# Designs tried in a protein design chat: VH-VL binders against Arf-GAP with Rho-GAP domain, ANK repeat and PH domain-containing protein 1 (ARAP1). Part 32

Target 1, 186 residues: Arf-GAP with Rho-GAP domain, ANK repeat and PH domain-containing protein 1 (ARAP1), of Homo sapiens (Human) (q96p48r954to1139)
Amino acid sequence: ASMGDTLSEQQLGDSDIPVIVYRCVDYITQCGLTSEGIYRKCGQTSKTQRLLESLRQDARSVHLKEGEQHVDDVSSALKRFLRDLPDGLFTRAQRLTWLEASEIEDEEEKVSRYRELLVRLPPVNRATVKALISHLYCVQCFSDTNQMNVHNLAIVFGPTLFQTDGQDYKAGRVVEDLINHYVVVF
Below, E stands for the ipSAE of ESMFold2; O stands for the ipSAE of OpenDDE; V2 stands for 0.75 times the mean of E and O plus 0.25 times the DockQ between their complexes.

## First folded at step 24 (VH-VL; framework fv_gevokizumab)

Design m3 (from f1 with heavy chain Y102F; at its last fold request DockQ between E and O 0.87; V2 from the best seeds 0.77)
Fold by ESMFold2, look of step 24:
Structure m3 (fold): chain C 186 residues (1-186), chain A 120 residues (1-120), chain B 107 residues (1-107)
Amino acid sequence: as target 1 above (186 residues)
Amino acid sequence: QVQLQESGPGLVKPSQTLSLTCSFSGFSLSTYGMGVGWIRQPSGKGLEWLAHIYWDDDKYYNPSLKSRLTISKDTSKNQVSLKITSVTAADTAVYFCAHRGFLTGYFDYWGQGTLVTVSS
Amino acid sequence: DIQMTQSTSSLSASVGDRVTITCRASQSIRSSLNWYQQKPGKAVKLLIYYASSLESGVPSRFSGSGSGTDYTLTISSLQQEDFATYFCQQDYRLPYTFGQGTKLEIK
């Protein structure tokens, strides 16, 4: 496969989560939750690229090994995979609606709207959003050690998931809201 | 038809450098994802991983021996070399080389091994 | 370092017997466990990878099982050519480590 493959064209696990996403999330959950600056720091370009190439070629055959793969290279591979999705994680069709939902001032109304929008996502996209936000919730639980609170993660993942250049504060707000309200939304 | 064969000096004196060569066929280190590792076995004892190298020259060493180990490859000759400096009697072992795939790799093909004795 | 322990260094068995060999890791290795067969004067042979996957060309009488810290190699009906030493090895975290081996001998 290539950079251009859609999310549903990826190898999928038992819960409709792409194996690429599962491999990276699982590794960072096991080895990276206490790593300072996780997701904010960039991995080495060449190591990130060779890892991503293997994952794109056959993610099921990839088994990440502690001591060989640095957590920053794995986190960078995951971010690049998400950024390179042709239709994006939230889909082009729903992108603006997600961003508009972040502007709702009433918190209960906003949460209800996010739940509605999640139901409308394709099953693979919905499962992937839940898995990713669940993971980021766990990452921020270690923020005293890794220095990555909800706001820091939102700054990183807003542009990554909505495929912007980092100037759109609404994208970060969606991610921040989903993490803060994880239990109720999912 | 993957085949690997170790070659070494047979006998080495203490404090010298042990040099080993793995010659292989049926794959190339110009191919994405290919790797070769070294494992040793002292007489009547278990196996110990020493080092491995991948096609892109990325290298990994056993930390307990890292200061004494150097692994290198010659892709055009289908060879991987291991050097162990300052050898002692504890380095007496059968030395194996084996193929290892990047991220998919266990040691799936092994050479027959070569005995190296360090005289006391 | 992850220590791999094969508590039994030697087993005696007869052709036709069902044999089990155990391997324990000092911490969870999440099924990243390989089994190898070694005979004198022969190249080491991979039998099982990722705890339970049978390597191509290995007879189906060999099987692997286990998870977490506890793993087992089973030979369902022992053959003459199966008398050898068997090693487990974790491929989860550097440095990759082997069990000390279990020698399977004729009773």
Scores: ipSAE 0.603, ipTM 0.852, lowest interface PAE 1.7, mean pLDDT 91
Fold by OpenDDE, fold request of step 25:
Structure m3 (fold): chain C 186 residues (1-186), chain A 120 residues (1-120), chain B 107 residues (1-107)
Amino acid sequence: as target 1 above (186 residues)
Amino acid sequence: QVQLQESGPGLVKPSQTLSLTCSFSGFSLSTYGMGVGWIRQPSGKGLEWLAHIYWDDDKYYNPSLKSRLTISKDTSKNQVSLKITSVTAADTAVYFCAHRGFLTGYFDYWGQGTLVTVSS
Amino acid sequence: DIQMTQSTSSLSASVGDRVTITCRASQSIRSSLNWYQQKPGKAVKLLIYYASSLESGVPSRFSGSGSGTDYTLTISSLQQEDFATYFCQQDYRLPYTFGQGTKLEIK
């Protein structure tokens, strides 16, 4: 896969999750959950680029080594990958509907809406969103240690996943909602 | 065909600096993904990873020896060097260099090793 | 550091025998385990990588298995050239560490 490839054109695992996403999430789960500022801290540009290029070239052949790959380089590679998706993780077509859903005041109605929108995503996107949100839910469970609560993660991933410049607060709200309601949404 | 060959002083006095050189062929450290590492083996003992270096000059050291180790490369000569400062008898060993792929993440080709004895 | 312990430091066998060498890690290494063969005066040879993948050019009589903390190198039918010392090595986490080695000798 190349930089311009869609999410579905990536090397996929058995659960329709891109291997590149799985490699990063798996590695961070193993050795990055308690890392202070995980996903907020930036990796070294050269290391992140090297890793991302390797993963894009052949994710299945990449083996990350604890202590050799810094968690911030891996997290940065993941964020960059997601940010660079041609249609974004939530797809260009459905992007606005997701953002609008975040404005629903009734929590039950909002959760129901997110469920509906999730079903509308392509299978690979849906699987990836679920895997990512599940992972972020796990990350925030260690917020006392890593200082990354739901809100902080939403600040990071909102612009990343919706490919915004950070001015649209609704993007963060979507991510925050999905993490907070992970159990009932997914 | 990948080949590696270690060279060293054979004998080093305590407190001196041990300099080792790995000369290799069949690959280049100008090529993406290529790396070379050093592993040593005291007589009758197991193997110990010391350090490795990649094509982009990224370096990794065994934490137990990091303060005494310096790895470097000369791409034009197809050589990787390792320096160990303040050597003691504990540094007496056969020293191996090996090819390491960044993507593969293991040592797939090894040299025959060079014996280094630390003695007064 | 992750400690690697092989089942035995020495093993005697005869040509044609099935030989098994086990390696245990002090913690899970998730199949990041390599097996090497060492002969005097020869370059160390990679046999198995990622616990069960046979390195190119290595005879099929060699195989690797295992997961978590426990791994096994198997030689289905020992040949004369297989008498050597075998090492396991974890490539899961720095520093990379090796087992103490198993010397396979002629019975």
Scores: ipSAE 0.857, ipTM 0.923, lowest interface PAE 0.6, mean pLDDT 96
ESMFold2 (binder alone), look of step 24: mean pLDDT 92; pTM 0.942
OpenDDE, look of step 24: ipSAE 0.687; ipTM 0.875
ESMFold2, fold request of step 25: ipSAE 0.579, 0.602, 0.591; ipTM 0.841, 0.843, 0.838
ESMFold2 (binder alone), fold request of step 25: mean pLDDT 92, 92, 92; pTM 0.942, 0.943, 0.945
OpenDDE, fold request of step 25: ipSAE 0.851, 0.851; ipTM 0.921, 0.921

Design m4 (from m1 with light chain S32Y; at its last look DockQ between E and O 0.83; V2 from the best seeds 0.00; counts 0 for: pae E 2.9 > 2)
Fold by ESMFold2, look of step 24:
Structure m4 (fold): chain C 186 residues (1-186), chain A 120 residues (1-120), chain B 107 residues (1-107)
Amino acid sequence: as target 1 above (186 residues)
Amino acid sequence: QVQLQESGPGLVKPSQTLSLTCSFSGFSLSTYGMGVGWIRQPSGKGLEWLAHIYWDDDKYYSPSLKSRLTISKDTSKNQVSLKITSVTAADTAVYFCAHRGYLTGYFDYWGQGTLVTVSS
Amino acid sequence: DIQMTQSTSSLSASVGDRVTITCRASQSIRSYLNWYQQKPGKAVKLLIYYASSLESGVPSRFSGSGSGTDYTLTISSLQQEDFATYFCQQDYRLPYTFGQGTKLEIK
């Protein structure tokens, strides 16, 4: 009946976030925050694929080890997981509404709109967005060392989360807005 | 059932190369996620991880010993080998091989161990 | 390198006793800790992985606990076959390191 492909069909942790997302975010938080170009650099294709295959098979049994898994392989596995979600993190149904919200000129109105849209997401999706944006906020705090400021992260995660080919600047603006307004939105 | 057995020279002279072989049954290194590692125990001392190799030929070595270690596999023979170059008395130990799964974080099946003594 | 310390090198206990063996890491290993049993003449045996998960076929009288830097192996009712040396091992960061062992002697 289920292939475990959608976000709600994944193994969920104690915080109702997919274990695969938690494993990757936790590893990057522990080992990768000072890594130059984190999330911008690509891991090795074969190692990324093997890691992702193991995580999809049984994420609860996967234990990432500093010195065995390179942070770029883990970051690439997370990005590929998010990119390949059948319905996407923000859902197909709400994708355009999120992108249009990024064009609101008044910042207070835009933030209010983002909060409204977050409430409309399925609970697992909402928890995952919060966890991911919280993580990216932490990553940009180390931008002096890792070279990944909010704009750099938005360029990477806009297309990844909205599943575009990178030609739609609105996807990046949503991600940038969510990171910049993290405290108020979440 | 999974079984592993070490074989080695018993006695090796200083400065020579120590060669060890792990022969195993109950799994194959052609199978996704299978790995074999080497651990040693000097007399009256604790265990020391040396190296491990996975089914895809990915290899990991103890950093302090890396320049002297070579791990390799022969999948068709169900064997993993470890070579330690330029041995000294400090390399005298019981040597174990053990199964290790990819991303599992432990050694779940071990051999009985083989004693190697480095002496003139 | 992460050093693993088992402060007790040996201890004696009677059959039926509750036994506790401790292990400390020099830094947080985030529960990536395994426990092994070594008996003379037998292969080393995995007992506990990820601090508290019981390996298949291991008696339920064995349990593990702890987090961060401090970990404990407990045998709730010691049996004759449990005399052995017990090692902890961190599997968080290369090189993977073991404690020096705790020898459990039964009267």
Scores: ipSAE 0.451, ipTM 0.797, lowest interface PAE 2.9, mean pLDDT 90
Fold by OpenDDE, look of step 24:
Structure m4 (fold): chain C 186 residues (1-186), chain A 120 residues (1-120), chain B 107 residues (1-107)
Amino acid sequence: as target 1 above (186 residues)
Amino acid sequence: QVQLQESGPGLVKPSQTLSLTCSFSGFSLSTYGMGVGWIRQPSGKGLEWLAHIYWDDDKYYSPSLKSRLTISKDTSKNQVSLKITSVTAADTAVYFCAHRGYLTGYFDYWGQGTLVTVSS
Amino acid sequence: DIQMTQSTSSLSASVGDRVTITCRASQSIRSYLNWYQQKPGKAVKLLIYYASSLESGVPSRFSGSGSGTDYTLTISSLQQEDFATYFCQQDYRLPYTFGQGTKLEIK
């Protein structure tokens, strides 16, 4: 598997969010919020690959159209992009500190710790994390329809964002915490 | 220089199958991102998208006509074909083929169109 | 399906005039709106894409504007070769749909 460029090397839009992330999140927000199993279901491998390659080459030129791009292909492209980040979304340097923070029992202390850790992230990473968690918070608001509650989303994105292949349960806990405490953490 | 040219039977009887061919130059459907679509226009009416196909044989059809439409490509001949089954007078129109970019998502080059009349 | 409406089916103007053609979508299409020019016996020509982007080779007297549901094609100074029928088209989602057209005729 080939690793992508660093997050900061991507085409950046407003607020330091990579355009590739924005394009995917924007499309899923428009077309996929009520899609059953969104982010859990896999897209077609060839379609996902085609889309991801296009986005990596020139995200600004890619315009996703409802009915032409399937939401599962777009969601798969986004997950793969995030998974393939060389340092991960939370950076290699800070990865363990995030996972350790998830073991804090006191909720107020935990939230405070996450705030501190966010400040340590590079600006692009911090902006991207905020945008992604905000989006996932929105997705889980429709869990009665899409069947993707906070826990289910955490199961998917934990391994993706921390590159753990599902072996470390703390990765999911971090994502779950960030979604549950989105309003107070960000 | 991109060019497209439609060809068809001119006249088709009701209930028969209409076969159209789009011959093009200036691009290849072996090239990533290339696509060709079909649009028709009844006399004095607006344009109606029918179908389009991409280099990787990905196909899209108008929902209202999907059951009657078949789009295909012959990359070696630089041709795209469209078949419409069970035609009626409502299918009388000028039929256009047009180049479509996968990423751009619009029809940037068009043929001049070919008139097809459905009549007994 | 998204309905595209060009309220003016025909418009008369003179060479040198400023001409405006409007197009309305039944719902927001987020600037995914293209303008085409059609002349009898000629290939349809793309003029504007994504509401305001001028297609390569198209004269600068053509411009597009708008957002949400309402869009406008403007010809700043009409030329003799500009008498034609103009169509708007949304490429926001499938099926892609066109307006009914506005025929620009010589006064």
Scores: ipSAE 0.826, ipTM 0.913, lowest interface PAE 0.7, mean pLDDT 95
ESMFold2 (binder alone), look of step 24: mean pLDDT 92; pTM 0.938

